VH-VL binders against Alsin (ALS2). Designs and how they scored, part 16

Target 1, 196 residues: Alsin (ALS2), of Homo sapiens (Human) (q96q42r690to885)
Amino acid sequence: GYIASLHELATTERRFYSKLSDIKSQILRPLLSLENLGTTTTVQLLQEVASRFSKLCYLIGQHGASLSSFLHGVKEARSLVILKHSSLFLDSYTEYCTSITNFLVMGGFQLLAKPAIDFLNKNQELLQDLSEVNDENTQLMEILNTLFFLPIRRLHNYAKVLLKLATCFEVASPEYQKLQDSSSCYECLALHLGRK

## First folded at step 5 (VH-VL; framework fv_diridavumab)

Design s90 (from d06 with heavy chain S30R K59Y, light chain K54R)
Fold by ESMFold2-Fast, scan of step 5:
Structure s90 (fold): chain C 196 residues (1-196), chain A 119 residues (1-119), chain B 111 residues (1-111)
Amino acid sequence: as target 1 above (196 residues)
Amino acid sequence: EVQLVESGAEVKKPGSSVKVSCKASGGTFRDYAISWVRQAPGQGPEWMGGIIPIFDTAYYAPKFQGRVTITADDFAGTVYMELSSLRSEDTAMYYCARESYWGDYFDYWGKGTTVTVSS
Amino acid sequence: QSVLTQPPSVSAAPGQKVTISCSGSSSNIGDNYVSWYQQLPGTAPKLLIYDNNRRPSGIPDRFSGSKSGTSATLGITGLQTGDEANYYCGTWDSSLSAGYVFGGGTKLTVL
């Protein structure tokens, strides 16, 4: 039902936030604080990635908090934020995915200087765990690619949960139509951003 | 391109309230938290609180809890700071400042607005 | 009282080097990243250093930052008369009265 689908959205949003928060605090910020990271251009592209990633993390954290309040019957959280601010979600995910794609196309993590590569290798077990890569023989660069494109998977999850929520309403209702339309937007964006 | 534009100077009597505005560029208003920082004459800066505008989530320094209210207006792209029960010690320059994407420093500041509390 | 301690003033001649210290505790500088702000007379503070040692675009490499334990340092080399300003360190404080804290400030006079 409706409540079960809302719990799914809330629980998975909080778990995703925890994962993004760990990447931000344990990987991205410490990495960018290292001396001798590489060329100015490479560092600036990574700083843009960090900026967009941090904004996305912030949005996800606030959304998770809003959902928790809604489930506990707080009147202020009566409306679903993901529907009210869908353009904010779509733009934030797009901006982030664009930034990481630009960074990777221009050489990505492999162009960082030795101190940065050493840092990433030191944290390889954490990176592998966070990325949910099951093959322990997976190379560092593949782990990083999987990790930093996790937000695309989350867009698919949003589409799926919104579709489940839609089935709880009559097909003629405004709620059904809004949830269906929103689900389609998230799925279309995920497919667009996930292109090979 | 990042602009934070504050309202004009205010002169208030003790016991009254003052409401200062900060108009932020669209991207700043949407994607960033905005803080209020004041500075009394000859003193260092003092953080008062901040807000996440699109979620209307405000948070306050303990010293100002109960006297300060920070709000946002989505249509105007504007953040407000209202300080009540004014005292002469509230005479200061009031700045709005954008919190960095890390959320723990201020990367852009408004020019400040002067609030003078006198009889 | 300021939670972060800075010397009230420092002075040096043009072309010289100066360092400004900022001392805190484990709940602020010890556990968090330090920023530095420059305030020219009559202006708003301007971000000078973030993440302990990083410069925003447009800040010359004459300005540097470092952090060790519960203390941070701002370094300025090749002093210019235009550097005469108040300098403030800042960081988040994770203690019970959590929030952003600034140092008391250091007035740099270029003689």
Scores: ipSAE 0.372, ipTM 0.781, lowest interface PAE 3.3, mean pLDDT 88

Design s91 (from d06 with heavy chain G50Y G103E, light chain K54Y A98E)
Fold by ESMFold2-Fast, scan of step 5:
Structure s91 (fold): chain C 196 residues (1-196), chain A 119 residues (1-119), chain B 111 residues (1-111)
Amino acid sequence: as target 1 above (196 residues)
Amino acid sequence: EVQLVESGAEVKKPGSSVKVSCKASGGTFSDYAISWVRQAPGQGPEWMGYIIPIFDTAKYAPKFQGRVTITADDFAGTVYMELSSLRSEDTAMYYCARESYWEDYFDYWGKGTTVTVSS
Amino acid sequence: QSVLTQPPSVSAAPGQKVTISCSGSSSNIGDNYVSWYQQLPGTAPKLLIYDNNYRPSGIPDRFSGSKSGTSATLGITGLQTGDEANYYCGTWDSSLSEGYVFGGGTKLTVL
């Protein structure tokens, strides 16, 4: 049902926010605080990644809070923030994924100076846990790639939940059409950003 | 390059409202949260609330809930703080401050706006 | 009183070292990063230390920070007359009243 699907959206959004918050506080913030991180260009690209990641984290945190409020008082589907501010979501995810892709194309984490690589290796267990990588033999760079592309997985999750919400309405209704269209947009973006 | 420019000093009567502005420049306004912090004469700073312009949603300290409203004008790059039902104890310097990427500190502060509440 | 406790004053001579403490609880300092702010007379507070022990660009290495459990400490070495100011610790409080909290402040006098 409608309420159950809204609970799923809220619960998974809070979970995702917690994960992004942990990545920000335990990995990105300490990493960028190191004395020697790399060349000026590499550092600037990583700072851009951190900036866009932080912006995405702010958005997700506010969305989670909004959903908790929404569930406490019954509201119309059209009032969902993910529908009303879909352009902000799409732009924030696109900007973040573009920044991480640019960083990786220019050499990525492999180009970081020794102190940064040492920091990442010391935190490999945490990185593995945050990325949900189960194979303990997975290389650091593969763990990092999985971790920093988690937002693409979330876009797929949005699409799925929005489609589930759509099925709670008559096929001919404006609500059904709007939710289905939004679901398609998030899925298309996820597929586009997931390509090399 | 980042600047936070606050509006001029205000003198208000008890029971009235005051609206202070904070114009942000030198960075993308919507990428940062803006907090309001006040400081009464001879006292330490007191956090009032913040706004994250991306969602146009604000959070307020419990002490100010119901009396304070923080809003943003993305086009003007300006954040406003309105405090209603003014009392003499609201006499203070009011600062806007930018929250960093990491949400745990204020990296840039406005110069402050003096608000005096007197009859 | 304020949620975070600081000594009201501290004093030392030029060239000496001084430390300023900040005590809180598990919901604030215990769970979160601590910042320190310097406020010279007639000016806005200025960020001095963030994330417990890091300095913004332009802050001399004479200033240092540390955190242990529910307490934080600001250290100042090689004291200069220009260091006379009020110093405030600050952190997020993750309790039900969630928000940013400041210490009551410590006035540093350079004798």
Scores: ipSAE 0.014, ipTM 0.477, lowest interface PAE 7.6, mean pLDDT 84

Design s92 (from d06 with heavy chain S30N G50W T57E K59Y, light chain S95E)
Fold by ESMFold2-Fast, scan of step 5:
Structure s92 (fold): chain C 196 residues (1-196), chain A 119 residues (1-119), chain B 111 residues (1-111)
Amino acid sequence: as target 1 above (196 residues)
Amino acid sequence: EVQLVESGAEVKKPGSSVKVSCKASGGTFNDYAISWVRQAPGQGPEWMGWIIPIFDEAYYAPKFQGRVTITADDFAGTVYMELSSLRSEDTAMYYCARESYWGDYFDYWGKGTTVTVSS
Amino acid sequence: QSVLTQPPSVSAAPGQKVTISCSGSSSNIGDNYVSWYQQLPGTAPKLLIYDNNKRPSGIPDRFSGSKSGTSATLGITGLQTGDEANYYCGTWDSELSAGYVFGGGTKLTVL
């Protein structure tokens, strides 16, 4: 049902927020605080990535809190923030993905390898855990790329949950149409941002 | 450790119902969705539905809507799948499987419960 | 039915390479991540590949995955007798009644 799909959305949003928060606090912030990192164009682009990532993390945190309140019977959380503020979600994800793409095109993490190698090697186990990479032999740069493209996967999750929600309503209903349209928008964005 | 422990084999008559159980370790029960997947002899797996156990609310594949009910028992840490109006075509191995963190693949599976429907 | 299409069987000798295909549509493989499951005789399916090309801990690097358009492939190199099993692809289907779909399966025989 409808409530079951909302529980799925709430649970996965909570997990996603927790993961992004950990990436921000344990990887991004310490990485950018390294004294020998410098201020090259690549570092400046990573700072833009960090800014967009932080804004996205905040949005997801607020959404998770709204859903959690709904599940505990708080009436103001009953309207779905992801539907009401869909343009804000779509724009925030797009801006983040644009920033990470610009960073990677201009050399990405490879250009930071020399000044950041000690930090990255010391945190390799944490990077694997956060990225959900189960293969211990996966290269460090591949792990980092996986980590920073997690938001694209979340867009697919939104689309699927919204589609599940839509199937709980009559095809002719306004609710069905709104949920179906929203699902299509998130899926379309995910496909465009996922192409390399 | 991740454990999904399923109930024992069942033999049922056509028209009856069967209820299969899956006991999930504490962390799995509290934080992961659990799916039910069946596999008829010589056939591929077929997804039936899922539940977030702590809330005891479920979603069902359209093919099984009206015949399947998935529930959770918070006190026992156990998920159940009940299939009614059994037919010979329901003879299969029934698996519970943990949905990944992302909810889009199955990272751990129970060992399966054989359900045989015969007259 | 949105079940994914796989060849029913493939065979090769020990040490050889084999590729198993999985074909779907835009609403399933095209739009979603693909996983592969290995099922040894008498056992439950086991996750072999997730996210199109990632391996869980404990899965040897002889197993690889890829996805292009509405098709996915599982590659196995250095084939061993212990690889004899059924292999299934799986993914979510984004059509109106979103749910998980599996391929029909491929029986791998090691000659």
Scores: ipSAE 0.009, ipTM 0.473, lowest interface PAE 12.2, mean pLDDT 82

Design s93
Fold by ESMFold2-Fast, scan of step 5:
Structure s93 (fold): chain C 196 residues (1-196), chain A 120 residues (1-120), chain B 111 residues (1-111)
Amino acid sequence: as target 1 above (196 residues)
Amino acid sequence: EVQLVESGAEVKKPGSSVKVSCKASGGTFSDYAISWVRQAPGQGPEWMGYIIPIFDTAKYAPKFQGRVTITADDFAGTVYMELSSLRSEDTAMYYCARESYWGYDYFDYWGKGTTVTVSS
Amino acid sequence: QSVLTQPPSVSAAPGQKVTISCSGSSSNIGDDYVSWYQQLPGTAPKLLIYDNNRRPSGIPDRFSGSKSGTSATLGITGLQTGDEANYYCGTWDSSLSAGYVFGGGTKLTVL
C-alpha cells in the first residue's frame, strides 16, 4: 500500500544517499586533493563533475530527511518533494549527467596523470563494491563508468516507485494522474540521459 | 539566530526596474528556499517566486514570469529580487520569507519588508 | 482575485471565541496542507499554524486549526485585544504550477 511504497522511497533514497556520500568522501574529495592530476582542461572538467555531484548528493540527502519527516505525519501524495520540486530534481540530474558525459568525451579518467591513476587502482575494490559490478574481470575504466552513471539508475527507480504509488489511487483520481505523469517524466529523462 | 534583513525603501519611475536584497543569517541560507511575497496597500499577500540558493534554481509565479528575476549570492549570503517594467500597481511592500524545512509549504521567518513606491 | 476565499472581517468581544474559514478547491486545500499567518498592523506576517493544525513554538494553544475537504478553519478562543490583526490562510496550488497562494485575509476586530 501507500505507506509501504513511501517507506520504499525513503529507504532506497537513504541507501542511495549513503552511496553518493561514500563516493564523494572516499573517491572524489581525495582524488581532487592530489597534486598534478592532469592537464588544466581535464582537471577543470573533473572539478565541474565534483561540483555537480556534490549538489546532487546534497539534494538526495535533503530529500531523504524530508521523507523521514513526511512519514511522521502521513501527508498527501501531492506534498511529496519529488513532485512539488520536480524541476529541481530533473535539472540537478541533467546538470550532473551532462558534466560527467563532457568529462568522459574529452578523455575522462584514462587521461589523468599517474598520481590519480595510482589512487584509483589502489581503490579498485572499493570502486567495484560501490558500483555494484559483480564481475571481477571488469576493467577499472568500466567500473568508473558504471559508478558515475548510477544516478541514471536512480531516475528509473523514482519512476518505478511513483508508478507503484499511483496504483494506490483510483485511475480517475487527480493523484493517480499526477503520479503517473511524474513517473513518465523521470523515466523519459533517464532514457534520454542514458543515451549519452 | 535566524534573521532576514531586507534593503531600504525605494522610489522608482514607471518603466524602470527595482532590485531588493535579502541578507540571510544563522542557518537560513544553507538548506532553505527563499521566497518573495509582495503586499499592495490594503490587499493580501501575493507570492512572486522562490530560489533555492545552493542550486541557484528559481521558480516564478505565472503573473510575474518575464518581469521578475530572483538570484542568490552564496558568498554574500544574500538573495535578490529584481522586478522590471514597473507600473503604479507594483507599489507594495516586498517581503522575503524562508520555507521552514526544505520542501515544506509554509514560511517560518519573514523579513520586515521593503517599501517600493512607483510614481511619476 | 484571491484563489482562497476568506470572510473579509469577523468581530467578537474579549474572552469570546471566533472561527475564520478558508475555502479553496481540490487543487490547493484539497491536495496540500494549510498554514495560517497573523499580521499585526505595520508588521510582517507571522506563522501561526502549519500543517493544518500544528503550532510553532511560542504560539499559545488558544489558536487552533483544522481542515475538512477543500476548506480549513482557524479557531481563536479567549480573545485578547492583542489578537486584533489580519489573518491569512495559505497553501500550494497545483493549478498554478505548484505556486503558493494566500487567502484574501480576514480582519479580526476585538470590540
Scores: ipSAE 0.018, ipTM 0.602, lowest interface PAE 6.9, mean pLDDT 85

Design s94 (from d06 with heavy chain D56G T57E K59Y G103S, light chain S97E)
Fold by ESMFold2-Fast, scan of step 5:
Structure s94 (fold): chain C 196 residues (1-196), chain A 119 residues (1-119), chain B 111 residues (1-111)
Amino acid sequence: as target 1 above (196 residues)
Amino acid sequence: EVQLVESGAEVKKPGSSVKVSCKASGGTFSDYAISWVRQAPGQGPEWMGGIIPIFGEAYYAPKFQGRVTITADDFAGTVYMELSSLRSEDTAMYYCARESYWSDYFDYWGKGTTVTVSS
Amino acid sequence: QSVLTQPPSVSAAPGQKVTISCSGSSSNIGDNYVSWYQQLPGTAPKLLIYDNNKRPSGIPDRFSGSKSGTSATLGITGLQTGDEANYYCGTWDSSLEAGYVFGGGTKLTVL
């Protein structure tokens, strides 16, 4: 049902927000606070990643709060923030994924100065836990890649939940059409961004 | 310097509504959200809701859903909070507070405006 | 009732140390970052600690924060008379009855 699907959206948004908050506070912010991080270009690209990541984290946190408020009021599908402002969500995810891709293509974490590499190695167990990488022999750079591309997986989750919500409405309804169209957009973006 | 300036004190009768304003200055309006937090005499703060200018829509604490309306005038850099169906327990200091978009905290607060509901 | 539980009062002499606890649940403190706010008599709350243990510019290092599980702690060392205030913890709550939640507050009296 509708309420059950909204509970799923709210619960998974909460989990995702908590994970992004941990990455931001325990990895990105301490990393950027180091004295010697790398070249000016590398630092600027990483700062752009952190900025886009923080904005995405904020959006997800506010969306979670909005879903909680919405659940108490029980509104129509058209009142959902993720549907009304789908371009904001798609743009925020795209901007973040573009920033991390640009950083990684230009050499990424491998080109950071020794203090930064030392910091990442010291926190490898945390990085592995946050990325949900189970193979203990996975290289640091693969762990980081998995971690920072987690938002693509979330786009697939949005698509699935939106389809579940759509099935709660009559096929001919505007609500059904809007939910199905939105689901397709999130799935298409996930596939496009996941091509790397 | 970032400042949030609230409208003046209000005295209202039970059953009426009150609309308070918060003017933001010293920062980019679209880079943050504004929340409303109230504090009854001798009590702790209570979050009522907030608005994100990028969304153009507000979100509310469940307790206030249906009774509070938060709106923004991006051109004026002003956020409004209207509370309807007032009762004596709504007597409180009302604060606007800025939410950091990179964290879940309030980095700047207005000085507060007193709303008194009396019969 | 407040969702986050704090002791109603603490007291100590100048130069001493105090700790103020804040207890919640998995959906708030457990899953989210904790902030602390100082409210001097007759003033608005002021951000003192954010993201569990970080200080804004201008907050002295004698103020510290920590979080373990579903509880958070504010530490104040080298107490001064100017620290006499109400202290509130706050965090987002990700549950269905969610929003930003504050603790009930702790009145710090400097003897």
Scores: ipSAE 0.000, ipTM 0.471, lowest interface PAE 10.9, mean pLDDT 83

Design s95 (from d06 with heavy chain S30E S100E, light chain K54R)
Fold by ESMFold2-Fast, scan of step 5:
Structure s95 (fold): chain C 196 residues (1-196), chain A 119 residues (1-119), chain B 111 residues (1-111)
Amino acid sequence: as target 1 above (196 residues)
Amino acid sequence: EVQLVESGAEVKKPGSSVKVSCKASGGTFEDYAISWVRQAPGQGPEWMGGIIPIFDTAKYAPKFQGRVTITADDFAGTVYMELSSLRSEDTAMYYCAREEYWGDYFDYWGKGTTVTVSS
Amino acid sequence: QSVLTQPPSVSAAPGQKVTISCSGSSSNIGDNYVSWYQQLPGTAPKLLIYDNNRRPSGIPDRFSGSKSGTSATLGITGLQTGDEANYYCGTWDSSLSAGYVFGGGTKLTVL
């Protein structure tokens, strides 16, 4: 039902926020504080990734907090933050995924200077844990790719939960139509960003 | 402890512009959206627009679109509202207010800035 | 001209109870949570009720809110002279991107 699906959205959003917060505090901030990180271009691309990642982290944190208000009251689906601020969600995810893709296309983590590569290798166990990669023989770069593309998986999860919420309403209702449209939009974005 | 401190009273001539500031403290600026709400003498409050400082994203009420600009200075912890092409009807008290849950309601308000437009 | 309709005034004696109504449409009150704000003379508005029926810390339980369909109600019991103020309802309007709307206000007089 509706409350169960809403609770799923809230629980998974809080869990995702915790993970992004850990990546930001334990990986991205320490990495960017290193001396001799790389060329000016590589450093600027990574700083852009970190900036977009921080904004996405904030968005998800606020969304998780706001969902608790829905669990304690009767609120119409149209007032749900992910629908009300859908353009902000879509733009934030698009800007982040564009920034990480640009960084990776221009050489990515492999083009970072030795101090950065050493830092990432030293923290490989943490990176593997955060990325939820179960194969202990997975290479560092594959772990990093999995970790930094987690937001695309979250877009698929939004689409799925929104579709579940839609089925709680009559097919002819405005609520059903809005939730269905939003689900399709998030799924379309996830497929588009995942291809690149 | 949350505080919103607004700039002092302004007296302006028709056709000029006014810029009002709102300094946020106590963990307000980075975690919340800030809106501007005005109230003409003897009238109710009217929402003008708001900004989410961390996203540098501002939204405006249709009535004020094109005349109002809301900006944020992250380092100063300050939000600004600039209203151009002033008319006598713009004479009002101007409040900044913190948006809880991104616009569901306003939990903290500044004390207000009086703007008088007269010639 | 206000998007949300409130009675312009209400009055009652100390110790009595009053209700203040707020009427809107499906795109505002119908789709969104309603808040109530108290404004004492010469002061900024103060949040009194949020999420239809919840009180911020420091607001006594004499103040209550409710919502049904496209209308909301603020209830005040055990009326005190210090409750004399203007009261405004407010909510988001889903038909407007980033649009918050207020009621025209109700002046409460304690006789």
Scores: ipSAE 0.020, ipTM 0.578, lowest interface PAE 6.1, mean pLDDT 85

Design s96 (from d06 with heavy chain G50R, light chain D31E S94D A98Y)
Fold by ESMFold2-Fast, scan of step 5:
Structure s96 (fold): chain C 196 residues (1-196), chain A 119 residues (1-119), chain B 111 residues (1-111)
Amino acid sequence: as target 1 above (196 residues)
Amino acid sequence: EVQLVESGAEVKKPGSSVKVSCKASGGTFSDYAISWVRQAPGQGPEWMGRIIPIFDTAKYAPKFQGRVTITADDFAGTVYMELSSLRSEDTAMYYCARESYWGDYFDYWGKGTTVTVSS
Amino acid sequence: QSVLTQPPSVSAAPGQKVTISCSGSSSNIGENYVSWYQQLPGTAPKLLIYDNNKRPSGIPDRFSGSKSGTSATLGITGLQTGDEANYYCGTWDDSLSYGYVFGGGTKLTVL
């Protein structure tokens, strides 16, 4: 039902926020504080990735807080960040995925200078845990690619949960249509951003 | 440790512009949205607009759209509000206020800056 | 000037109770949390109530809030002379593309 689907969304959003927060605080922030990170172009692209990642993390945190408040019986679904700020939410995902794709196309993490590569290798076990890669023989670059594309998987999850929420309303209702449209938007965005 | 400090009082002539600053501390700049709210003498508060500094995105009340601009300087930790084409009815106390983490209310307010528009 | 309707004034004696109403619509109070702000003469507004009925640290339990449908109420018990102030309700309004709106204000006089 409706409350069970919102509880699922809240639980998984909190988990996802925690993961993004850890990536931001333990990987991206320390990485960008290093001297001799790479060429000016590579550093600028990585800084853009970090900026877009930070914005996405902020919005996911806001959404998690809003869902928690709703489950305590104090807010209505219309007030949820994912619905009220859907264009900002979609744009943040798009900008983030565009930034990481641009960074990777221009050589990505592999082109970082030795201090950066050494830092990433030192934190490889944390990166593997955060990326949910179970094979410990997986190479660093594959771990990083998996980690930084986690937001695309989350878009698919939003689409599915929104569709579950929609089925709690009559098909002819405005609520059903709005939730169905939002679900379709997240699914289409995920498919588009998943292509190279 | 939350502080919001507006710039000093201004006296302006009709038709000119004024730019008021708000210096934010305590993680406010990076993690919260900041709104501008004005209050004319003897009147209630009136919301003008907001900015989320990390998004470089501002939103304005319809009444002020086209003559208000809200910007942020990340290095200085400062938000600015510029109001153009000043009229006598723009004479007011101008406050910056921090939106709560969920954006539902204003949890901290600056002391306000007086802007007087007179010839 | 205001989207939210409040009575312009209310008065009572020390030790008494008052309630201040705030009336809106489905696009504002009906869909969003209501907050209340206290403004003492010559000062900035101060958050008094948030999330319809919660108090920030430092606000005594004499102050309470509630919301029903498209209306909200601020309650003050055990009135003190220091409670003389203007009181404003506030909330987001979805019809303004998420613009914030304040009530017209209620001047509380403690006689």
Scores: ipSAE 0.007, ipTM 0.508, lowest interface PAE 9.8, mean pLDDT 83

